VH-VL binders against Thrombospondin-4-B (thbs4b). Designs and how they scored, part 23

Target 1, 176 residues: Thrombospondin-4-B (thbs4b), of Danio rerio (Zebrafish) (Brachydanio rerio) (q8jgw0r23to198)
Amino acid sequence: ESTVYNLLTSPDCLPDLLHGGLAEQGVTELYILTTFRIQPGTGNTIFSLYNPRDNSKYFEFSVFGKANKAILRYLRRDGRMSAVTFNKLNLADGEKHRLLFHLKGLEVGHPGGFPHSQGALPVPGVELHLDCRLVETLRDLPAVFNGLNNHQAVELKTMQGKAQEGLEELKLAYGD
Key: E = the ipSAE of ESMFold2; O = the ipSAE of OpenDDE; V2 = 0.75 times the mean of E and O plus 0.25 times the DockQ between their complexes.

## First folded at step 18 (VH-VL; framework fv_iscalimab)

Design y1 (from x4 with heavy chain A33T; at its last look DockQ between E and O 0.18; V2 from the best seeds 0.00; counts 0 for: pae O 3.7 > 2, placed apart)
Fold by ESMFold2, look of step 18:
Structure y1 (fold): chain C 176 residues (1-176), chain A 121 residues (1-121), chain B 112 residues (1-112)
Amino acid sequence: as target 1 above (176 residues)
Amino acid sequence: QVQLVESGGGVVQPGRSLRLSCAASGFTFSDYTMHWVRQAPGKGLEWVAEIWYDGSKKYHADSVKGRFTISRDNSKITLYLQMNSLRTEDTAVYYCARELEWSYDYYMDVWGQGTLVTVSS
Amino acid sequence: DIVMTQSPLSLTVTPGEPASISCRSSQSLLHDNGYNYLDWYLQKPGQSPQVLISLGSNRASGVPDRFSGSGSGTDFTLKISRVEAEDVGVYYCMQGTQWPYTFGPGTKVDIR
């Protein structure tokens, strides 16, 4: 019933999901779970969904190495970039941390039509939990999760270099 | 408007001490790592020291280690460089600089106008 | 300490023509996180330095697109596609991969 993709070992289905596959399956909510460990000093991007042709960022989470900060960058549905900075989050402290992104209100695609009113959709948005605590609620849903245009390329980038050893988990999950 | 203004430079004899100050304005000082960079007259840039946003970590160039100490007072919005046992080779314009950190990227994005330290006998 | 060198140390360019500056490090600037911490700074006459490029190739905000950086490991290049009069000054590369941070000796760029 439920579907789970391990994006560290099998990222190959992700572009199809983002080019309409989630809507085709009727997905209205999904979860992205990541578990990581970063040492202090130099930051890293935990994951990024990006356009490899122009390096624009559809949905990217990065952790600072010196400041107690993290940043979520994403492309809004109106085409503008947004950045949400989390202050006083010391994630580059050498300890294991878990982040859960709970994405709600994904549109169920109806050819040529408006959303179906029966079985009302959740309010669009993203909840971010850090170590089981809600730390942020976005009232906006990043555009990438409502479907990319056919000409919008997408790739997944994760932690690079030897820092990859500190990325234990990156999963995408949803129910039918 | 973001500004850094150095002060405390002057002419001193070798072996003496001097303390430089860098007054910051137009931004939240306690959010930023800070640096000192010097430039001898007619010469290139030399990195001198770094102090993290909260003062928890300090780093110094080998040429000044043990003689110079970077410090900050976030309540006074001021960066300092204590320079002891000055040598003629320390003659330079001293710049303070703010480090912009953006995820894994960092660089010195705002620099002061500099203050001249001349060490001569 | 990582020793940085630059070539050439001085360069005179006809306005509108390209310029290229090389920077070399005594050891790799590739950090464990997969990035090369190589910055380019410009010091215009009578001014404080200003950043142009970070991470070898990332143009800082507000920097004209005629400036580009490339390279990895120990060899890096700054290119100016069409030199303008306002580009006159001394260009420094700097490594930030390990403390102590170190600058190259500078490349003076003049217009003829």
Scores: ipSAE 0.458, ipTM 0.775, lowest interface PAE 2.2, mean pLDDT 88
Fold by OpenDDE, look of step 18:
Structure y1 (fold): chain C 176 residues (1-176), chain A 121 residues (1-121), chain B 112 residues (1-112)
Amino acid sequence: as target 1 above (176 residues)
Amino acid sequence: QVQLVESGGGVVQPGRSLRLSCAASGFTFSDYTMHWVRQAPGKGLEWVAEIWYDGSKKYHADSVKGRFTISRDNSKITLYLQMNSLRTEDTAVYYCARELEWSYDYYMDVWGQGTLVTVSS
Amino acid sequence: DIVMTQSPLSLTVTPGEPASISCRSSQSLLHDNGYNYLDWYLQKPGQSPQVLISLGSNRASGVPDRFSGSGSGTDFTLKISRVEAEDVGVYYCMQGTQWPYTFGPGTKVDIR
């Protein structure tokens, strides 16, 4: 059975999931699906997970139209911020684009911590698909999806669309 | 920790050349635009040059165009500034800086300690 | 090139009192995307510059809330609500709207 959360309509579900909900459910793989349209030559942060207490970032995907690139920024388990640049991506061309983040190797049973991968789990990482094409494979997993401590607040920020642009879809899914 | 360390500064005569280096650590260097900014002794800050993350674009201040060239080697995680035809007015502490890009927002969030270049006869 | 100016060039402030620094550009810094690319940097004595404000009004991470930026177009202001000893240094505005990037001349802030 698959579970799907519409984060645009139910963003308040996210904190519970990241504060141990996923771990309690034994989730080891997670999917984030997003569909958006950005005007040519513009940029935007499509979505961002952040700490509202200090505005620090956990996970952010941004498009830079003029630079013809996108950047994924995320907090690593070691407490450092990491960035991955996707070059020559025409994501700001006025057309609809769909991204799929496939997070693998989520740690189970360690809510609120930065656990190490167990022997039976796959290598943690993220696969990014753009319009059904695999664009990048990362051998690293954002710390936020391995569980946050209860004192680590989290909120979702999504892009605000202007005319002919907007975030049309943002879903989190797991299960069979 | 994120860190930038400049090197290559020293005393040089006018007309000579010098190459500065900036060693980066603690972050994915190839994902960030980098800058050189200089400061003459007792003076203000002056932007010198910018290079994009992949080296595809470079910008230079008019005061150094044709003489200075910014470059980078992402495999070596190092930023460079080739300075030719040096002038006395090029005397300054040279800083390398990382540009943080957040959607619409761009600013230099990490700076090195600087390296002093003295051009004198 | 866009010419940046600042006023005053120096000021001495009593601890706990507010301070205000003006930055003016010879051309509008409002980008076509609707943002003003004006940064404020602080260089403390013997240190490298550090960012305070971006986009005219965005406080950088770790920057105390006593710092605030405002303005648009050609006129910008940095305010310190309550100056502390650690705020001593030279403040620079910088435009990043077009190349070449240009700094203001700097404003030296001292404690009385």
Scores: ipSAE 0.037, ipTM 0.675, lowest interface PAE 3.7, mean pLDDT 89
ESMFold2 (binder alone), look of step 18: mean pLDDT 94; pTM 0.958

Design y2 (from x4 with light chain Q98H; at its last look DockQ between E and O 0.52; V2 from the best seeds 0.00; counts 0 for: pae E 2.02 > 2)
Fold by OpenDDE, look of step 18:
Structure y2 (fold): chain C 176 residues (1-176), chain A 121 residues (1-121), chain B 112 residues (1-112)
Amino acid sequence: as target 1 above (176 residues)
Amino acid sequence: QVQLVESGGGVVQPGRSLRLSCAASGFTFSDYAMHWVRQAPGKGLEWVAEIWYDGSKKYHADSVKGRFTISRDNSKITLYLQMNSLRTEDTAVYYCARELEWSYDYYMDVWGQGTLVTVSS
Amino acid sequence: DIVMTQSPLSLTVTPGEPASISCRSSQSLLHDNGYNYLDWYLQKPGQSPQVLISLGSNRASGVPDRFSGSGSGTDFTLKISRVEAEDVGVYYCMQGTHWPYTFGPGTKVDIR
């Protein structure tokens, strides 16, 4: 059975999930689906997971229209920030685009972490799909999805604007 | 350090052509949209043209459309403004400027010192 | 094209006193993404322009906090809480929401 959270309508569910809820449910893989529209000549931060106490970032995806690129920024397990640049992505062309983040190998043993399936130890990583096309594979997993400590606050920030020109979809899903 | 240096300005007669250049240094030129902005003597600023990072998009002010063309050569790290059919009202200091882009935010954060173009008979 | 206006066109201020400059656009500058692409630039005497404010209210890096921007839609304001001698120059607003981009006529600020 699959579970889907609409983060646009229920963003308040996210902290509980990241503070151990997903781990308690035995989640080993996670999907983030987003659909958005950006006009030519502009860009935006589509969504961002951050600590509201100090505004530090956990996981952020941004589009740069005039540079025709996107950047994924995330906190690594080692405590350092990482950034992945996607060049020549036509994401700011006035058309709808769908991105799928497939997070695999969520780790067991951390507060709020994800348990592994019995007998299988998948390689942690993130696959990014753009409009059903795989565009990048990361051999790393953002720290935020390995479980946050209870003292680490988390909040979701999403792209603002009209529905036609903004974030139309942001969902978190797991399960079969 | 980041720097922009305009060149190619001078005195030219009406109807003639002139090409301005803007040499960039200190940053990855191909990652930035670039602009031309001009200022007539004793007057205000006037936006002239913009070109995206790879030249795929170009925009021009109505006052120069059909006469001026913005372009760039990223291999030479240079921005250009081809000015044809020059008029006396085109007399101005021409600035090149870099547009800094931060997701939803963008502005001209670096400007050259400008090059003077004088159109007179 | 979007027509930009500014008021006043000239302003003489006593050092330490506040200053306020208005910028108006002929059409709303509110982009569909929810932001107003209105910049404020300062051109000091004999220098190239430099950015002060973006998005109507975002202070650019290195800009003193005595500068602030506000407004939305068609009406915007730049305020200087305490004018200093180094603030002398011409202030321009520029809209970047609609093509082509357009500048205001500029406001000359002098010190008394």
Scores: ipSAE 0.464, ipTM 0.801, lowest interface PAE 1.1, mean pLDDT 91
Fold by ESMFold2, look of step 18:
Structure y2 (fold): chain C 176 residues (1-176), chain A 121 residues (1-121), chain B 112 residues (1-112)
Amino acid sequence: as target 1 above (176 residues)
Amino acid sequence: QVQLVESGGGVVQPGRSLRLSCAASGFTFSDYAMHWVRQAPGKGLEWVAEIWYDGSKKYHADSVKGRFTISRDNSKITLYLQMNSLRTEDTAVYYCARELEWSYDYYMDVWGQGTLVTVSS
Amino acid sequence: DIVMTQSPLSLTVTPGEPASISCRSSQSLLHDNGYNYLDWYLQKPGQSPQVLISLGSNRASGVPDRFSGSGSGTDFTLKISRVEAEDVGVYYCMQGTHWPYTFGPGTKVDIR
């Protein structure tokens, strides 16, 4: 059975999940679903998982206001930051858009480590679907989804101010 | 290296027309919004016009609306400012500037050296 | 149009000493998305303007950390912790939250 968290109303679940909760449950795939509407002209950050102690970004998705682009910033497993620009994602057009991030290849492990299990692991990566169509594939999994240690704080930040009215949905799901 | 070079300035009589050009190099011109900013001799900066990366949106300051038209030709990698019905108060150095857009941040990150327009008898 | 004002309009600083420039807007520059679109530009003598700060406090690439921006809403400040000879010029604030974009009148900074 599937587990779904509404991150707009219950973001407090994220630290436990990212500090080992996903691994304890054997989660190998994760879905992040967001539904939003942004007017043209000025971009916005749809959501950001970040470290509040130093403001570094674990996983942040932002939309350009003029160009048909979006950008994903994330912390890599090797400890360096990556920024990936998605071309031809016309998301700041005043229309409702539904994005699904399908994160694959989360490592199965126990608290305190990432032991290799018997059998094959899925290929790590992120698939991005826009309005039910696959529009981008990354062969890299942001490190945050393979677990944070207890010294790495994490919080969720979303669209601010009046722009919050355009963020209708932000959910995290896994299961079965 | 990213570069912007304005041309087409000169001395012209009031009521006449002039077209400024801004040649771009070292970057993908069609990915950027562009601006014109002017500076009268000894005075501050005044924003004149903006055009979006694909030419779909154009904006002009009220002081030049109806007289000046910003345009671009992405195939020639050139920005233009058509200046009609020129007045003495249009005398200025005219800069073209590239707008960097990176997520929600935008600002004029690269400027040309400017071209002088003098409107005088 | 949004009126931008700057104070002081002229400033002479002993090299190595701090400088502070205020910029005030006639309306809040806080955009619906939560950011203040207030930029700082420096125009050195005989040169084109160059960006120093965006979003009120974000240093542009290559700008020394002796430059810092702060403020929100209608009141913004540019600080130079230790003024150097190459910092001479006119400093302009510019708002980009409201159409049309408008500049402040400039603050001329000279060294003694």
Scores: ipSAE 0.466, ipTM 0.790, lowest interface PAE 2.0, mean pLDDT 87
ESMFold2 (binder alone), look of step 18: mean pLDDT 94; pTM 0.950

Design y3 (from x4 with light chain G96A; at its last look DockQ between E and O 0.49; V2 from the best seeds 0.00; counts 0 for: pae O 4.7 > 2)
Fold by ESMFold2, look of step 18:
Structure y3 (fold): chain C 176 residues (1-176), chain A 121 residues (1-121), chain B 112 residues (1-112)
Amino acid sequence: as target 1 above (176 residues)
Amino acid sequence: QVQLVESGGGVVQPGRSLRLSCAASGFTFSDYAMHWVRQAPGKGLEWVAEIWYDGSKKYHADSVKGRFTISRDNSKITLYLQMNSLRTEDTAVYYCARELEWSYDYYMDVWGQGTLVTVSS
Amino acid sequence: DIVMTQSPLSLTVTPGEPASISCRSSQSLLHDNGYNYLDWYLQKPGQSPQVLISLGSNRASGVPDRFSGSGSGTDFTLKISRVEAEDVGVYYCMQATQWPYTFGPGTKVDIR
């Protein structure tokens, strides 16, 4: 039993799910999958969960256009911005690349969460796979995935303009 | 401390050549695109050239194309501008500048003090 | 090449009062990725240029909040909400949407 949304045609599905309380809906894992092609020269943001009122970034992945770098920015629960830089990754090379965010342990720390399975609980956090390789593991779930209150505006931004032609796929998936 | 120091300026006659150097320190030079920008005495800024972090791409202003060549030696942590067939209108202070790139944003965030090139008979 | 113009070319401001500088481009600065690559630089007397604003409105690190940028497409504005003595110098806009990059002619800001 799997649910899949196309965020290119229905971008509000992820913000709506975040406001709907992921663990309360029984969601323990979440997948964000994207397939993209970026030409060299100018960087691009593949996607960004952000606060539209002040443009603060909850969870954002960007690819540099000139340097061999990519960057994941996210807001921690303590209010500080964190950045994970991937050096020597030339993703703006005009070739197709696949990125998978695997969010785990959404039920951990939530009041009234899932029944505890002894010894089987996943580690809370985010795994990032690039071209079928695990390139990063975050042992912390970014604040936006821990829950939203009624004051927290959130929107999903993707590649815009003609650059959007290089964004072939952006999907959200979760299981039972 | 991030620093750029230009050298190699001087007085030369028209038609001659000159090579400018820009020594970098305090950062990983091979991670940054670099620029040359010039300013004729009493005049505004003019962008001259850019080179990408690995030297794979070079761009020059139309006013210097075919005469000037930007280059870099990442092992020596140095940016260069080879200036051939110099003209009196090339008289200027020449600045090297580092391009800070952060995602889709980029701009020249660190500039050197400049070196004066005077082209005169 | 994209031609950049600025208005006014010279400006004298009473300390503590606002200043506004316009920059126009001969072509839209909107890049295919949805951003306008318009930077503002300040060159204080006797100094190298320094960046103030990128992408039309993004204040560079360490730049006081009295500096703000706005605009899109071909028309951009730099505002200084309260001019201080240290703000004296020449302000340049520059487009970085398309090679070759091009500067405006500069706006000299001085105090009375």
Scores: ipSAE 0.483, ipTM 0.797, lowest interface PAE 1.8, mean pLDDT 88
Fold by OpenDDE, look of step 18:
Structure y3 (fold): chain C 176 residues (1-176), chain A 121 residues (1-121), chain B 112 residues (1-112)
Amino acid sequence: as target 1 above (176 residues)
Amino acid sequence: QVQLVESGGGVVQPGRSLRLSCAASGFTFSDYAMHWVRQAPGKGLEWVAEIWYDGSKKYHADSVKGRFTISRDNSKITLYLQMNSLRTEDTAVYYCARELEWSYDYYMDVWGQGTLVTVSS
Amino acid sequence: DIVMTQSPLSLTVTPGEPASISCRSSQSLLHDNGYNYLDWYLQKPGQSPQVLISLGSNRASGVPDRFSGSGSGTDFTLKISRVEAEDVGVYYCMQATQWPYTFGPGTKVDIR
């Protein structure tokens, strides 16, 4: 059975999930699906997971229209920020685009972390798909999805104002 | 250190052509849109042209359309402005500028010192 | 093309006093993405222009907090809470909501 959270309508569900909810459910793989439209010559931060206490970032995806690129920023397990740049992506062309983040090998043993399947030890990582095309594979997993401590606050930020009209979908899904 | 240096300015007669160059250094040139902005002596700023990071899109002010062409060579880390059919009113200091992108935020954060173009008979 | 205007065109201010410059556009600068693409630039005497404010109200890196921008749509304002000698120059607003980009005529600020 698959579980889907609409983060646009139920963003408040996210903290509980990342603070142990997913781990308790035995989730080992996670999907983030987003659909958006960015005007030509512009850009935006599509969505961002961050700590509202100090505005530090956990996970962020941004589009830069004039540079025709996107950047994924995320906090690593070692406490450092990492960034992956996607060049020559036509994401700011006024057309609808769909991105799928497939997070695999969510770790067991952390407060709020994800348990591994019995007998399987998948390699942790993230696959990014753009309009059904695999565009990048990361070999590390963002720290935020390995479980947050209870003292680590998390909040979701999405496109604001009229820009929100451009973000049509943001879902978190797991299960079979 | 990020730097832009314009060159190619000088005195030219009306109807002639001139090509300006802007040499960039200290940053990944191919990641940034670039602009030309000019300023006539004792006058205000006038936007001239913009070119995207890979040259895929170009925009020109109406005052220079059909006469001026912005271009770039990312392998040479250089921005160009080809100016044809020059007029006396084209007399100005020409600045190149880098456009910084922060997601939805865009502005010209680095400017050269400018090069003077004088069109006179 | 969007026509930009500024007022006043010149301003003389006593050091330590506040200053306010108005910028108006012939069309709304509110982009479909919900942001106003209005920049403020300062050109000090004998220097190249430098950015102060973007998106109408975002202070650029290194810009003193005495500078602030406000406004939306067609009316924008740059304020200097306490003018200093180093603030002398010509201030320009520029719209970047649509091409071609266009500058205001500039406001010359001097100190008394």
Scores: ipSAE 0.021, ipTM 0.637, lowest interface PAE 4.7, mean pLDDT 89
ESMFold2 (binder alone), look of step 18: mean pLDDT 95; pTM 0.963

Design y4 (from x4 with heavy chain S103T; at its last look DockQ between E and O 0.63; V2 from the best seeds 0.00; counts 0 for: pae E 2.3 > 2)
Fold by OpenDDE, look of step 18:
Structure y4 (fold): chain C 176 residues (1-176), chain A 121 residues (1-121), chain B 112 residues (1-112)
Amino acid sequence: as target 1 above (176 residues)
Amino acid sequence: QVQLVESGGGVVQPGRSLRLSCAASGFTFSDYAMHWVRQAPGKGLEWVAEIWYDGSKKYHADSVKGRFTISRDNSKITLYLQMNSLRTEDTAVYYCARELEWTYDYYMDVWGQGTLVTVSS
Amino acid sequence: DIVMTQSPLSLTVTPGEPASISCRSSQSLLHDNGYNYLDWYLQKPGQSPQVLISLGSNRASGVPDRFSGSGSGTDFTLKISRVEAEDVGVYYCMQGTQWPYTFGPGTKVDIR
């Protein structure tokens, strides 16, 4: 059974999930699906998970229109920020684009972390798909998805837009 | 340090052509959109043209459309402005400028010193 | 094309006093992404232009906090809380919401 959270309509569910809810449910893989439209000549942060107390970032995806690139920024397990640049991505062309983040091998043992399935330990990582095309594979997981401590606040910030530009979809899904 | 240096300006007769160059240094030129902005003597600033990082998009002011063409050679780290059918009203100091991009924030953060183009009979 | 206007066109200010410059656009500069692409540039005498404010209110790096921008839609304001001698020059607003980009006519600021 699959569980899907619409983060645009139910963003308040996210803290509970990241503070142990996902781990309690035995989630080992996670999907983030986003659909957005950006007009030529501009860019935006599509979505961002951050600590509202100090504005530190956990996980952020941004599009740069004129540079025709996107950047994923995330907090690593070692406490450092990482950034992955995706070049030559036509994401700001006035058309709808769909991205899928497939997080694999969510770790067991951390407060709020994800338990591993019995018998198999997948290689942790993130696969990024753009419009059904695999564009990148990361051999790392954002720390935020390995479980946040109770003292680590988390909030979702999403792109705002009108008319022909905006975030149309942001979903978090797990399960079979 | 980041720097832009314009060249190619001079005195030219109406109807003639001139090509301006802007040599960039101190930054990854191919990562930035570039602009030309001109200023007639004693007048205000006028946006002339923009070119995206890879030259895939070009925009020109109506006052120069069909006559001026912005281009770039990223291998030479140089921005160009081809000016054809020059008019007296094209007389101005021509500045090249780099556009800094911060996700949704865009502005011209680095300017050259400009090169003077004088169109006169 | 979006037409930009400024007022006043010239301003003489006593050092230490505040200054305010208005910029108006012929149509809204609010982009569909929710931001106003209005920049303020200063051209000091004998120098190239330099950016002060972007997105109507974002102060550029290195710009003193005495400069501030505000406004949305079609009306924008640049304020200098305490004018200094180094602030002398011509101030331009520029819209970057729609091509072609267009500048205001400029406001000349002098010290009394």
Scores: ipSAE 0.617, ipTM 0.854, lowest interface PAE 0.8, mean pLDDT 92
Fold by ESMFold2, look of step 18:
Structure y4 (fold): chain C 176 residues (1-176), chain A 121 residues (1-121), chain B 112 residues (1-112)
Amino acid sequence: as target 1 above (176 residues)
Amino acid sequence: QVQLVESGGGVVQPGRSLRLSCAASGFTFSDYAMHWVRQAPGKGLEWVAEIWYDGSKKYHADSVKGRFTISRDNSKITLYLQMNSLRTEDTAVYYCARELEWTYDYYMDVWGQGTLVTVSS
Amino acid sequence: DIVMTQSPLSLTVTPGEPASISCRSSQSLLHDNGYNYLDWYLQKPGQSPQVLISLGSNRASGVPDRFSGSGSGTDFTLKISRVEAEDVGVYYCMQGTQWPYTFGPGTKVDIR
C-alpha cells in the first residue's frame, strides 16, 4: 500500500528517509505534492531541502513575484548545482496551484556484492506536473533522493510568515 | 557591460512637460522591473516610480502621481518617464535603475548616471 | 507612506575604526512572506547610488564582509567593522515592503 507523509505536520521524519530510509524500504519512485497560493508582486520559496550547516540547497522550488518565473534548484549527483527556470509560469497570481514532482529511478540495494532488488530501475528523472499538466521532464535525479551520508545534514524549510497560510499541503508519497 | 543611460533632461518652465529616456544594454531588458529615483540638488534620494517587466503594473510616488507616467518599450529596450505639469520642486537628477529579483529578494542593482531636470521660471 | 529615519545624520570616523548607522521605520517592514524589505545603499561623492545590503542583512554581490546589516521589524542597523577611505559617502536605508517605496534621509560618513 501507499505511504504518505504530511511534511507540514511531520517534517522531522524526512531526514531519516533521506539518510537511507527510502533505500531500506526499496523505494524506486516517489511523489512530492504541494498546493499553494501566492499573491502577485511577491516571491517565496515554496519548499527547500537544504543543509542547515552551510545553507546549501539540495532541492528547492521557488516562485518569483514579478518576473513570471519559477526556479527549481538542486544538487546533482556530481556535486554541482543545477537550476531549471520555468519561464511563462505565473504562479504568484493569487490563485491556488498544485505541483506534483514525480521522482523516478531512485537507486536501491547494496552498492557492493549482489543486487538487492530484482529487475531494472526506471530511467532516473523528475517529471513536474502543474495543475494536472506535465510542464517539465528532467533526465537527472537530485542527489538528495539517492541518499545522504551521515555527514550531510538536511532540513526542510517552507514558506514563512503570514504567507505560510497560503501553503495548503506539502506531502511525500510512495508505494512500497 | 550592463549599462543604463538616461537622457532628455534640461531646463524647463513650471507647468511644462519633459520626457526622460533610459537606454538599456548588456542584459535582457524585458526580464526586469525598472525604477526611476530622483535626487534634488543637495538632498537625499526619493523613489519616483516602478514598472514591471511587461508593463502590466506601474506604481508612482504620491508626490508625482497624476503628473508623471512611467512606461517602457521592450522592443526599443528603453524606459521612459513622462513628466507633465512640472513644478520647481521637481528639480532633481533623475536616475533609472534596474531591479534584480532573486526569488523573494529584490533591490536596485544597476543605476544609470542620472540626467538633470531643472524647473525654473 | 512608511516614514524612514536615520541616525546619526552625519559622522566622522577614524580610518580603521568601526561605524554604526541606525534606521527606523514608522511601521513594520515585515512582509507577509516573512522577510523585512530593508535595503542599504551607498552614494559615494559624485557617483550614482550602489546597493550594499538587502533584506536587512544580505550583502549584495561584491560587497566586502566588513559591511553587515541587522535589525528587527522597525529598527535596523548598518555596521562597518573597519572604515576605509573608499567608504566615504552618504548611506541611505530604503524600505521595499510596500509601495510607495521610501528612503531614509541619509547618513553622511566622512573619515578624518
Scores: ipSAE 0.436, ipTM 0.786, lowest interface PAE 2.3, mean pLDDT 88
ESMFold2 (binder alone), look of step 18: mean pLDDT 94; pTM 0.958

